# Miniprotein binders against a2bj90: the designs that were tried, part 9

Target 1, 235 residues: a2bj90
Amino acid sequence: MSRSARRKTSALNTVLRVVEVFASIQGEGPFTGTYSVFVRLAGCNLRCPFCDTRYAWSLEAGKPLGVEELVEEIARYEPSLVVITGGEPLLQRHPLNSLVEGLESLGLRVQLETNGILPAPARDEQLWRVYHVVSPKDVPVRVPGAKLHPSWVDYARATGRAWFKFLVANEQHVREVAEYVAKLGIPRSRVYIMPLTPEKLDMKELLELHSRIASLAVKWRLNFSPRLHLLVQLP

## First folded at step 3 (miniprotein)

Design dD2
Fold by ESMFold2-Fast, scan of step 3:
Formats: sequence, structure tokens, C-alpha cells
Structure dD2 (fold): chain B 235 residues (1-235), chain A 84 residues (1-84)
Amino acid sequence: as target 1 above (235 residues)
Amino acid sequence: GDPEELIKRAKETIYEAQLLLLEVIERAEKLGDPRLDELAWRVLQLLIEAAKAFREGDLDKVEELVKRALELIREAKELLEKSE
């Protein structure tokens, strides 16, 4: 292969479609409260009716950015955590592995947020070495096309690098989550329930919803994830 | 047919197509073939539209869009096989 052809092939393999890059506080999951840079990748394989980031659904919403350029942009924020989210980041799996390699070379901690439909990382992927928050959409919210890939449970057991975050609106949802994770053998210590927040909640309603779901987490002996960014009015 | 069975089948078909799409995307990116990348992203677009049609209750459109996606996946696999 000529050097020109090799460079062109490398560019195709190392380009991510990126919607936005911004600094904020991680508002959800096991790293809640951490100063983070969010990298929102374009494209999603689901159309969740409760989705807060509908602007990222389309591949056209993303600007093509080279992995090296993106690593440099992220590094300028000096984050405690890099959160790769979307859409569904695993739709861009190959260049995502290259991004993770670049970020890890700088000593940056990486968390990937995924709907878990696509398989978990293999041992030879850079993604094997980073943290994953898996947000199943088959239970309890029953999104069409959603089904957790069983490899995520195996990955969680093997590495201790995956947590499962479920959107819940009421106690019936929490019961369904408890039954689901018991059936799959997911340890309760790896399970978060998070309020399913409709788009039009005022602050009082948002606090009341958080209080109810947190109380259910205590009752059912599960971890609780807030949506802290909504409570403190950050992106 | 039973509406519950039709819904379950539609969900299963969309899910299986998504898993096949991942295989194509991963292999296409490793090869760096622009034709495979184009096919993979076109398949993704069809599956996105299938999910929308499913929400609208248009099961005929889901079947049509998933069928088109599977045809492109087959084309992509044939290209991958020739490259391997």
C-alpha cells in the first residue's frame, strides 16, 4: 500500500462523528459529582420517547473529528473523568477504541455510557480497560429494538468495570428491575436505579421524584443515581 | 396473528439486525473500505427508521425497512468475504 492510501485508510478508521464536547459535572451513576468532559457521539439505534438528547439521534448531527484532534481538545480541559456518551457510542466502535487508547496514554479515566444492545468489549479491545455504565432499555421502559446483550453480564463479572443503570418511574418498575437482575445474576452492588424524568418537570416535581426513587432504592437495597445536572442546572 | 406475537417478532428482528450491523461496522472499519463504511452507515439509518416506524405502529414499514437493512448487510458480508 502506498503511504497516501495508508493515510487515507487511517483517517477513515480514526474519525468520530461528534455532536459536542463540553465540561460539566457527571450527574449520574457511580461517578456522580466528578468533574468531567463529555464527548457526545452522533447516531443512535433507538428512539426512546423519554430521550433528553434527541438532537444526537442523527448521524448528520455529528461533525467528523479525527481521534488525535479530539484527544487534544479533551486534554485541554484537564478532566478527572472523560464521559463518552451519545447516541450510542458503540455504533462507532472501531475509532472509539482508538480514542480510548489516546486518552489512556494521557492517564485519563474513561467512562462509556451505552444502551447495551451491542456486545461488550473483548479482551483485545482498548474498551476492555475502561468503565462502562450500561443503561438497558428493555426493562423496565420497554423501548422497541432494545435488548441487553448477555456479554455485558459476563464482562461485569470478569472485570468489575460495568454497572447497570435503569430508568424507573414507580415501585412496579423497581420490582421488574430486581427480578431482571436476579434472573441474570447481576449483583445488586452493580445496579443503579435512576428517576425517569419527563421533559416538563418543575424543580419541586423533580425533587419529589428524586426523593421517591431514592426511597425505593433504600427499600429494595439497590444503588440510587440522581440526575444531579438537572437539579443544579448544568448541561 | 396475535398482536403480542407480531410485536415480539418485530422487536427480535430489529435487535438481530442491530447485532449484524455491529459485525459489519467493526470489520469494515478494520479494512478501511469506503464502500463497507457507506453500507454500514446506510444500514444504521434504515434501522433507525425501522425503530421510528415501530413506535408509530407501522409494522409493515418495519418489515420493509429491516428487509432492506438485511439485504445491505448481506452485500457487506460478501464484500468482507472477498477481502478476507
Scores: ipSAE 0.000, ipTM 0.300, lowest interface PAE 10.7, mean pLDDT 79

Design dD3
Fold by ESMFold2-Fast, scan of step 3:
Structure dD3 (fold): chain B 235 residues (1-235), chain A 84 residues (1-84)
Amino acid sequence: as target 1 above (235 residues)
Amino acid sequence: GDPEELIKRAEETILEAQALLVEVILRAEKLGDPRLEELAFRVAQLLLEAMKAFREGDLDKVEELVKRALELIREAKELLEKSE
């Protein structure tokens, strides 16, 4: 009974370290253009040189919020999609499953953004039922400590609820992505390439970069993700 | 003592500690023990610092931080064994 008692107590005291909650438009991936609430969780297991959200790297950057309080806050926005991002959300896996359960009970659609280093959901997790956009950091620009967990490829094939999104700057990066996904057996229909946007681009340069990467997506028969929020100046 | 060997060893050590953290998280989830959750979070923080030190070329700091992370992983495994 001690395990059941501890699990029940943990569930009642479940908290997430949350950096920010805000409404915007999903600018990336398969749900581009969707009215969304973004939940940025604190903590990350990587230090990517091109990271846009360095302020979320530390777990201490997040305010502790109870799962029930967070569900109520999200619901007030009446979103078409809840995007759970970070840092790395899977670092807070136990309370994250509880959050997903609460959101699903309200009929809300959930998308997780993850670096894919931690294992994909198991069938008995609430996370098994939601959408995942996996951003591997093995390629094309390798981040130290990054390696995609092989269970993500199995999860994608079993569920059809995972896509793989890669930041690319040029055709050589696209070639490396194409070789990587072929080697792992990831279907091209589940692969997105997205512009790697340097911090100091004007709008003309940003549009030109989007055009070049989109053209490469057509050439290489991969899906293209914009960074729409950057183009329309939303968070 | 080759600098390239030291860099490779540091990267491998971080990856090994990360794999062990993953194991702790998966087992902790089944038990719902707040102590295991706190240990996993602390290990994650140490590995974040180790990755920063690795990026900065401070291999001595990587070794120190990963050693501390492995000590907490050992503590988490002892708690898991007592609960299972």
Scores: ipSAE 0.000, ipTM 0.204, lowest interface PAE 13.8, mean pLDDT 79

Design dD4
Fold by ESMFold2-Fast, scan of step 3:
Structure dD4 (fold): chain B 235 residues (1-235), chain A 84 residues (1-84)
Amino acid sequence: as target 1 above (235 residues)
Amino acid sequence: GDPEELIKRADETIEEAQELLLEVIARAKKLGDPRLRELALRVIQLLLEAWKAFEEGDLDKVEELVKRALELIREAKELLEKSE
């Protein structure tokens, strides 16, 4: 695409459907513990049985916000990290690239959370330069329609800016994840396992589950992601 | 038919439509055509409705919605061929 055509396309795609914008601590993945602003985009191409954010599934769940307006709102929080999540953020790919461009121009660090069904960024995208936490839904508990796009493995190898995060409930799930990442050639250093948390766990059950999954991470030589925000009762 | 085979067929059909949609989105990005973007959004909406119907066990509705999605994908591919 020419710069002129890309600029015109960006202008036509200057609106994102946004469910919520809020400050919290990143509770998951490689940036656990970081003061962050979360931008939840509307729309998702999956219907995961254990989804915590079913309210974001519909594209209509979000309020239309201009990219420039959203950049200004995010900047007011002075975050160490901007977490763009959803639904599936890549469904709004064109205005998302414009959002990332605006955030990078302010020196803000950006992390995208994605199910990895849509292709990884190309080198000419603003999204190429930011961090990605990919949550494949192919394994261990397969979600209908979930298939990791192979370009995410290539992107991870080329950039070192992608990690793969899997929800696990037991050792059999961890074994299936280990086999999956080995077959795809994903380095273990880029793999996180995270507790699959049912809706109604008390704090004792939540801590016990975290302990069990963390122990399995050590045993299988994988990284462990907590769900820290659940433990400290943050959104 | 076997209910398990019907569920498997619905799942495979949605996956196939989703793979075709990804191809359309990738190619639409290169052209910057707003018509292709609008078609992609409509396909996404139909596939989201198909996933909801799948969860509800309404396999007939899944088949109907995916068929409509595939027709829009075909229309988008025809526009891509004329533009390329």
Scores: ipSAE 0.000, ipTM 0.239, lowest interface PAE 13.9, mean pLDDT 78

Design dD5
Fold by ESMFold2-Fast, scan of step 3:
Order: sequence, then structure tokens, then C-alpha cells
Structure dD5 (fold): chain B 235 residues (1-235), chain A 84 residues (1-84)
Amino acid sequence: as target 1 above (235 residues)
Amino acid sequence: GDPEELIKRAEETIEEAQLLLLEVIYRAEKLGDPRLMELALRVSQLLAEAVKAFEEGDLDKVEELVKRALELIREAKELLEKSE
């Protein structure tokens, strides 16, 4: 095989469309409060009405970055956690596995945020070894085309490295989540409910919403995820 | 009519109705009004059916279900206006 052909296939397998890379605090899910570097990948297979990152929906929103270059950029931040988000990161699955391999080689802890429509990692993928926060969009507010791939439940049971995070506005939403996870056999210990934040809440309204959803988490015996970055005014 | 344009319009119509529903839910919770909660529940069920119809390619059913949802949202807004 020629060097040019090998270079071309290597680039195809080791280039990611990246919207932004920045340091912040993980505000959501099981690693809330962790000093993190966020890597936002371009492209999404959904058009959620409550999406606050619509600028990442198109693949064209992302700058092509080589995996090695991106690993070096991430490492410069010296993070406790690397959060790979998007859009939908699994749309760039092949180069994403290469990124995860590079990050693991440096001993960095990696968390992927995904809508769970695409299949969970297989045992031979680098992605099998990292943490996943799955945000299903088929409940409680149903998004057209959104259906959780059943392999995510199997992955969660097999590895203990997946959690399911649901946006909720009221108790009826929590009830629907509880019924959904019971039907799918998702352990409650793997379930987070998180406030669905409408646009332009002031700090008092944001705190009141967090308090209400947290109280429902206690009542329904589910884990609670804040949106901590919103409360402390970080990206 | 362009089929792709009709599909996009249906998807946008569902999205707009879902956003309006979320606003009603949020305000119903703050107010604690059982009538608003009942309307929000019925709207939620209609929009879930509309998403199902969209996935099945039944755009006429999407239009009918969303129309019914928007009528209930209007009732909810009238109740909210009286309570504020």
C-alpha cells in the first residue's frame, strides 16, 4: 500500500470534527463537581426542542482536528475528567475510539455524553472501557426519531459504566421515567433525574426548580443531577 | 408540495408544540393548579401520539393531533392568564 493511501485512511480514522475544547466543572451526572475538559464534537442525529447547543448540530460546525493534536491539547489542561459531548459523539465513532485510546494511554478518565440512539460500545472498542452518561430522548418529552438502543441497558449491567440521565419538569415526568426504567430493567442506582431548565430563568427560579426536582428524586428514590454550571455561572 | 418540505414542517410543528407544553408544565408547577396539570397531561399524550404518527409517516395525523394539542394549550394559557 502506498504512503499516500495509508496517510489518507489514517486521517479518515484519526480526524474529529470539533466545535470547542474548554476547561470547566462537570455540572451534571455522576461526576458533578469534577474539574473537566469538555470536547464538543460536531453533528447530531436529533433536533431536540430544549437543546441549548444547536450550534453543534451540523458537522460543518466542527473544525477537523487530528486525534494526536487533540490529545495534546486536552493534556495541557491537566484535567481530572475528559467529557466528550456534542451533538452526538457516536456519529464520529471510529476516530472517537482512537481519541479514547490516546487519552487512556495518559491515564485520563473519560466520560462520554450520548443520546443513546446508536448502539452501545462492543467489547473490542476502546469506548467499552470508559464512562457513559446516556440521555434518552424518548421519555418524558418525546423527540421524533429518538429511541434508546437496547444494547445500552446490557452495557450498563455488564460494565457498571453507564448511567441514564433524564430531563424532567414535574412529578408526572418523574413517574414516566420510573415506569420507563422499570420496563427496561434499568437499576434505579443508574438513573439520574435533572431539571429541564426553560430559557431565561433568574437565579431564584433556577434554585427553586433544582429544589423541586431534587425533592422528587428523594420521593421516587432516584439519583439527582443538578446543572451546577448554571448555578455557579460557568460554561 | 415537496415531500421533504412537508416532513420538515411537521417536525417543526411538533417541536413548537412541545416547547409550548413545557412552558405550561413549568407554570402549572409554580401555580399548583390541578386543572393546568390535567391539560398538560392531555397535551403530552397528544404530542406523544403525534411523534408516533410522524415516525410512521402519517403527516395528516400529525397535523390533526398537533392542532388538538394547540387547542388545549390555548385553554391552558387562558387559565394561566386568569390565575396571574
Scores: ipSAE 0.072, ipTM 0.575, lowest interface PAE 5.8, mean pLDDT 84
Fold by OpenDDE base, second read of step 4:
Structure dD5 (fold): chain B 235 residues (1-235), chain A 84 residues (1-84)
Amino acid sequence: as target 1 above (235 residues)
Amino acid sequence: GDPEELIKRAEETIEEAQLLLLEVIYRAEKLGDPRLMELALRVSQLLAEAVKAFEEGDLDKVEELVKRALELIREAKELLEKSE
């Protein structure tokens, strides 16, 4: 069979395990405030103790959806951005390339959320063309088994389509991020710090935490990511 | 064998290995063992390479990579059983 014929018959190439599809505002990173469709993929290679989407950790939490059907579903929302998130989307890298191809064919912009453990896209992947927000879990939060794959730094330099979003709780964390990105040669303009939120903050505590971390972002000359969806009570 | 059957078998084997990996990660979480998480990461990397080999049409490489992933999953399961 031709490579094209193999693609059409392959379940791995054409089916994603999807937890949920919903429209909201992107609350985080460089696209904050953008009307977006979120595609939450099932399965994660980590178990972060601070994860707010624990229900997506198992592949079994997702339903199998065809890529074509999913493209049609997304398109009905008329999104300004498609955000592919989940557990770890790159665990489903093969059908994810097919999804990106479908979405780009409709002129839709795509942004991937990833923990950066798996290798960055290669030049021959459809994923090479999209935007990536990489959220390392090794610094400063030190999740066991988390290590940023070096290819993300190379991808960021080659394409300008990657940003790095770090979870921080205090100034020591911000210092560790600043040292880490300097060591890796990541430009500060591509670095975001975001509040690490415990599960049980009230709105007052959440606002105070945002204020502190935003002030640290200014002090350390880093970009600030809010958790805007939490502040405005959207999904 | 039939090329379609070989492709299907490779797909099923990758999917099975992915599910087994997630089971190991889920059980390892309860223990908080960083060694198990490291094994799980290594397995996840092998599976990512297997998926790439599959896209390239190199089914022999898929089989090799998945075999290595399954060996590490077995090691992880044995470590879990000793910790329970």
Scores: ipSAE 0.106, ipTM 0.590, lowest interface PAE 3.1, mean pLDDT 89

Design dD6
Fold by ESMFold2-Fast, scan of step 3:
Structure dD6 (fold): chain B 235 residues (1-235), chain A 84 residues (1-84)
Amino acid sequence: as target 1 above (235 residues)
Amino acid sequence: GDPEELIKRAEETIYEAQLLLLEVIERAEKLGDPRLEELAVRVAQLLSEALKAFMEGDLDKVEELVKRALELIREAKELLEKSE
């Protein structure tokens, strides 16, 4: 720190802004069906029109929690998986690395949900060791500012610890996803398509949408992610 | 002066700029103008960098990046007025 040049504070180094912590079943992605604790971090660098967690967009929506306190809270649930989500968790990168270190010390499996705009973990970060589900927002439903950072493709190739999950509503969206992942060299085995669920659907409509997108996944030789928590009415 | 006050102000400034970006995004989607889309992308990227700087405790960098983002938001609003 310089006294006159730049102001910094270490107040953020060991504190995370947390919206909620709760136990549920992971409803999405490669770990669908796993008993999990969800840690929703505050703050997001996007404003997606289809966002279901608008309450987490502001950093002010999160309460400050010390890393050690949060690790203890998570451990009480004895989860098979810790899902760190948000907003955008990588906005709180420094204290997030400390959280991951604490969770790894307990032998807990960690999965991060990220929009992939910020760079993938470097090899010297604790985040390098955990699983990442990257949800690009530049394809197929394009969100301004949502360009995927190219380091995520390199990270996925180097570690085998990243998957790419895309919200799709129709076959044209799946085509755009297929073209996108081919262009970037992302293996189809690392790609999930998931139903883009609009406003509240009844159970019949929700099942029909899941069936349609799953059929497209088979046709296009991509993995399918349900939104299982919606089907079984869990948080 | 007080670190807590500076943190609070930086966070509020980022939040306010994010709300203005949302307004630009909603209006740009209706017009389909490539210039507006480009400006919205640039603003979102600057605010992403500002949030990262905030997490790193670099409050002077937050001020710099948010000021730049607000300048582009102003430019986008001027283009919205002219294209209507």
Scores: ipSAE 0.000, ipTM 0.217, lowest interface PAE 11.9, mean pLDDT 79

Design dD7
Fold by ESMFold2-Fast, scan of step 3:
Structure dD7 (fold): chain B 235 residues (1-235), chain A 84 residues (1-84)
Amino acid sequence: as target 1 above (235 residues)
Amino acid sequence: GDPEELIKRARETILEAQALLWEVIARADKLGDPRLEELAYRVLQLLLEAIKAFQEGDLDKVEELVKRALELIREAKELLEKSE
């Protein structure tokens, strides 16, 4: 093999295409309120109509960063949580496992945000050992091409390290989520419903939507996820 | 062959094809060419079908769909080179 081919192969195995790295507060899911560093990876396997991060869909939005350099950059923030998101971070699965290994070696807590279309981690992956928030797009929002891989339910039962977060706009959506998780055998303790926020809501409308969805979570005995960063105007 | 090795190969092939697709999308966005966006969308649909086939254990279908996706990616790259 030529030096160019070897360097390209090495780069593909140890380099991530990264859109942005920034410190903020985790606004969603089971770790809401945690001081976090967000690592947004480039590339996505869906085109959700409600997507807030369309700038991450393309690989050109991602700059190549070596795993070791990225670990050092993250560590400088001294975060309580590292949130790896995207696009769809599992599209970069091989270098992602190396990143997780580096972060865990520093004692950092890692959370992955995924659409759950690609398989859950296997026991021999570093990703097996970290937290996952799975955001299925087949119910209730019905994104074309979205189907939750069944291995995520098995992974959640085996590890207790996966939660399922669903976007909902009304009570009919919550009913559909309840039926879906019952059919798949997902414990309600692992289920979050989160407001589906249309663009251009004012703060009063945003708070009212949060209140309505939170009330439905209580009624249906599910967990509630806010979009806290929107309420407090953080990225 | 080894089923685990075939699964690993199929996964890697899908990821490689998606990386190439996203590169095409990025370059198409810069040019604003709707024909390139249409080709990119067709590739995306084939790769979503390949992911479904992978989920269902149909590795032969994964290979077929990814091969078709790569053919369209080559077509898109040729069109990009002429438009750039």
Scores: ipSAE 0.000, ipTM 0.177, lowest interface PAE 12.1, mean pLDDT 79
Fold by OpenDDE base, second read of step 4:
Structure dD7 (fold): chain B 235 residues (1-235), chain A 84 residues (1-84)
Amino acid sequence: as target 1 above (235 residues)
Amino acid sequence: GDPEELIKRARETILEAQALLWEVIARADKLGDPRLEELAYRVLQLLLEAIKAFQEGDLDKVEELVKRALELIREAKELLEKSE
């Protein structure tokens, strides 16, 4: 490979397409309640009908930002956690590894949100070192083109740095999740169920839905993830 | 001194401070001590300022900021040793 090809590949690995950067409370998964900076990356390999971030589906919805500039912006917020989310962050895997390297060099804890369709991090990636919340879209919600990549199960067993967060609306969905994780050999201690929230629920309906799904989590011996940010009206 | 050697030393010192910061954070996370988390955060801010100063070519400022970061890391280590 010519020196020019290496420079072009290096330059492509230093720019992310970013939709937004904001500070809030992590509302979901094992880090619920943590003061966090959210980095929403552009582009998604799915078109979930229940997606609340449809504006992030196109790569063109993101602005190109340098990894160094983004590390500086994140660090100004004084976060207890950096949450990398978006459409699907792993579509930008190469510059994302550079971002993780920069954030880790500053001692920042990093959590990735992913749909689990793309392969888990390899041992030589910076992404291997961070926390991952995998949100499968095959079970129970059956989004077209969704399939959990098997390497996430292996990654979870090898590192203990992965959790699986499933969207559920009823007890049938919780049953399907319990059967699915048993079949894959995912420990229940790594499984979260979270309310599938339709658009335009009022606060009363939202609380009732949370109560029902939390009760099902106890019944089925699974962890419960709230949507805390919706309950406290934060981003 | 040779500017290349000063740049090399600044990079090595930043990397050392980062490694020590990670050690402190990893121990603080086990203890759940908010004072150690605060110190780790102050060290992080100093390292960010040091990275900016390095990008601007202000090596004297890099050395000052890294020195302050190492002092706070030392204080954090002393707090850890007293908590054991």
Scores: ipSAE 0.000, ipTM 0.158, lowest interface PAE 16.9, mean pLDDT 87

Design dD8
Fold by ESMFold2-Fast, scan of step 3:
Structure dD8 (fold): chain B 235 residues (1-235), chain A 84 residues (1-84)
Amino acid sequence: as target 1 above (235 residues)
Amino acid sequence: GDPEELIKRAEETIEEAMVLLAEVILRARKLGDPRLQELAIRVFQLLLEAYKAFDEGDLDKVEELVKRALELIREAKELLEKSE
């Protein structure tokens, strides 16, 4: 049946380059704690030193997989949430819309994780109807090529289906985030700050960092995102 | 030339090319043409390399990379015109 499925998806020109598919708990953002299937797509558009998925930087790191085959694989996990992440999912935009359509047809909830450099969904895309967690790299730590596309703010205001997640290390970073979101008119209820975790923290250091950033979230009246998967040692 | 003016022009050139890429990606969203997707991906990679070159102060490299990106954008627009 694999061969038949691959022929069908090739005829439809709906193939995604996939790095991995696995079940875990969503560790970040508004759906923290949710039993999820993660779909890591190839093609990272930013080579950030803090990126934990560096193996996804090349499109050739991903294996071609037909959309219908991928939908069937995801469905076998019976997830509460499908998290589409990896490099930058919107680089594979057309087959991504087809994937979302297939997942929604099965009643599955979908969350996209994106850096927000590429435009937000248009109303006629399947992506318009799913959840998005946008991780701008404009602020506080600037990455070359990292400019939030202005359509993401408009999309968030129009739909209520986008949140903005920022990596922060200290109070100066939180101040810069607060100024940034105020200038763009992003409601604080749509904003998450998350610990910027250096490589090789032990568990005590990781908990201490989480505590500090959570305290800053309270002080600045912003939402807090943990990196729960790191704390419970899940992928 | 004025170094400040050259730096500003380089950044503006990358930003203009990125706007054109965004238009191509949105316009192609309903088209299952793998050539358009491949062109968009290549253009995006070139523009990210251009931002890196910009950050490194290599303005000649920025100009070269953006020129290549604009040629691929032109190719993508021709494919879009034929399919529309």
Scores: ipSAE 0.309, ipTM 0.703, lowest interface PAE 4.1, mean pLDDT 83
Fold by OpenDDE base, second read of step 4:
Structure dD8 (fold): chain B 235 residues (1-235), chain A 84 residues (1-84)
Amino acid sequence: as target 1 above (235 residues)
Amino acid sequence: GDPEELIKRAEETIEEAMVLLAEVILRARKLGDPRLQELAIRVFQLLLEAYKAFDEGDLDKVEELVKRALELIREAKELLEKSE
């Protein structure tokens, strides 16, 4: 490899396209209620019609930020958790591994949000060490191009650091999730169902939807994920 | 052909290209080649545009974009084979 190629490799591994960095409470999944810094990465491999972060779909919506600078920015918030989200964070896998390395060197816990289309971390990646919440979009919502990569099931079994969060609107969706996770051999203890919220729900409708889906979670013996940030009006 | 069948084929074609991209990304991890990373990003951008074209009902544009994506995936596979 030429010196120029090595410099390009280093530059690609040290720069992320970031839409936003902010502190809030993790509103979803197994870390609900945790004071967190959110890093929203640009670019997504899906076009979910129900996406609340459509502004992050383009890679061009993100600003290039250095990994070292981003680690310092995150550290200033003194977070209990760093949440890497976006469109799809794993599109920036290489610089994301460098980011994770930097954050872990400071003793910070990291959680990734992913749609599970791209392969799970390999053992040689820094991403192997972090927590993952996988949000499949093939079941029940059937987003075009969504397919859970099978390596996420293997990763979950090997590490115990993965959970699966499914968007549901009704009992039929919950049934489909239950059948799907049974077929894949995903333990129910690792499965969360979360309300699929249309845009512009009022607080009353939002609470009613949460109540209905939570009751279905109990009935179907699945974990419930709120959208706590929406309920408490945080980012 | 049946419009429903054309839509289904277009969706399946994008999905197949995404699976091939995932394979390239997995194999490229060991090499750390910046060319492979750049190719993977370009492939992904094309597939995103293909999904947009699909949502717009422009199946001809879907086919064109996926074809370009598959060409870059082939280039990436050839680079992998030379580096292994």
Scores: ipSAE 0.012, ipTM 0.262, lowest interface PAE 8.9, mean pLDDT 88

Design dE1
Fold by ESMFold2-Fast, scan of step 3:
Structure dE1 (fold): chain B 235 residues (1-235), chain A 84 residues (1-84)
Amino acid sequence: as target 1 above (235 residues)
Amino acid sequence: GDPEEEIKAAEEIIRLAQEALKRVIERAKKLGDPRLQELAERVVQLLAEAIKAFQEGDLEKVELLVLRALFLILEAKELLEKSE
């Protein structure tokens, strides 16, 4: 009983609001095709018009889970990659660093998905040592309140552990992305363009959109990210 | 971390919270929902505390208070969308 009480107290000291935990294939970015466990954290500091996970916007959308409990749940899947996403996971920065520490102690590779509004990790954070895919929302479709924190560019240059992923629908969007990354000094090797997928596209339309955006990536000398999970009908 | 970058980050996140709050208050006023009014008042208090912490140089406290305010703003927006 004493041991159980200590475990409960420890868990309460490092608690995350978690919407869902599930196994799938990473469909996007530099780790496309990797067997992954996705951890969706509650809360977001944006209200994107094209957001697919509006149910995760609220704090109340998440169940409180202790870091130790969550690490054990993730480990049971034996993943090649742990993808921490949200909402915006950096809103829960303190317990997130504790989660990363626990996952790294098990030798698990960790990737964060972030909108980049909050600062990049500092050198003394556990988050400094993991991978980050930053999805700025200030271009090409401007989201009110979105502004990439400048520290993300410095972090990417210093560590080689950050990439920038942009949703694009057409060549004008790609041009705007190219101008944006040039202005900020982001290397093209760190830039991905990804199809902006409206709801209710059929499979033929989805493939055609992927083909068009991939062709633009070649033309503009940028990396291409598919949305593979949509193409293979996985979560 | 760089203290100057941390200060700029704190200023930016306070600005974002204030912009979001303005929209919530505007809509809450039109609906007359007392729950939304209570949430807005709580957010105002948290942001006032965050500004005070910022003036005192307590950047860790600014981050915690602003994040708490943002979560309440998100809850208020969910309630507004449901009332459509």
Scores: ipSAE 0.000, ipTM 0.116, lowest interface PAE 21.5, mean pLDDT 77

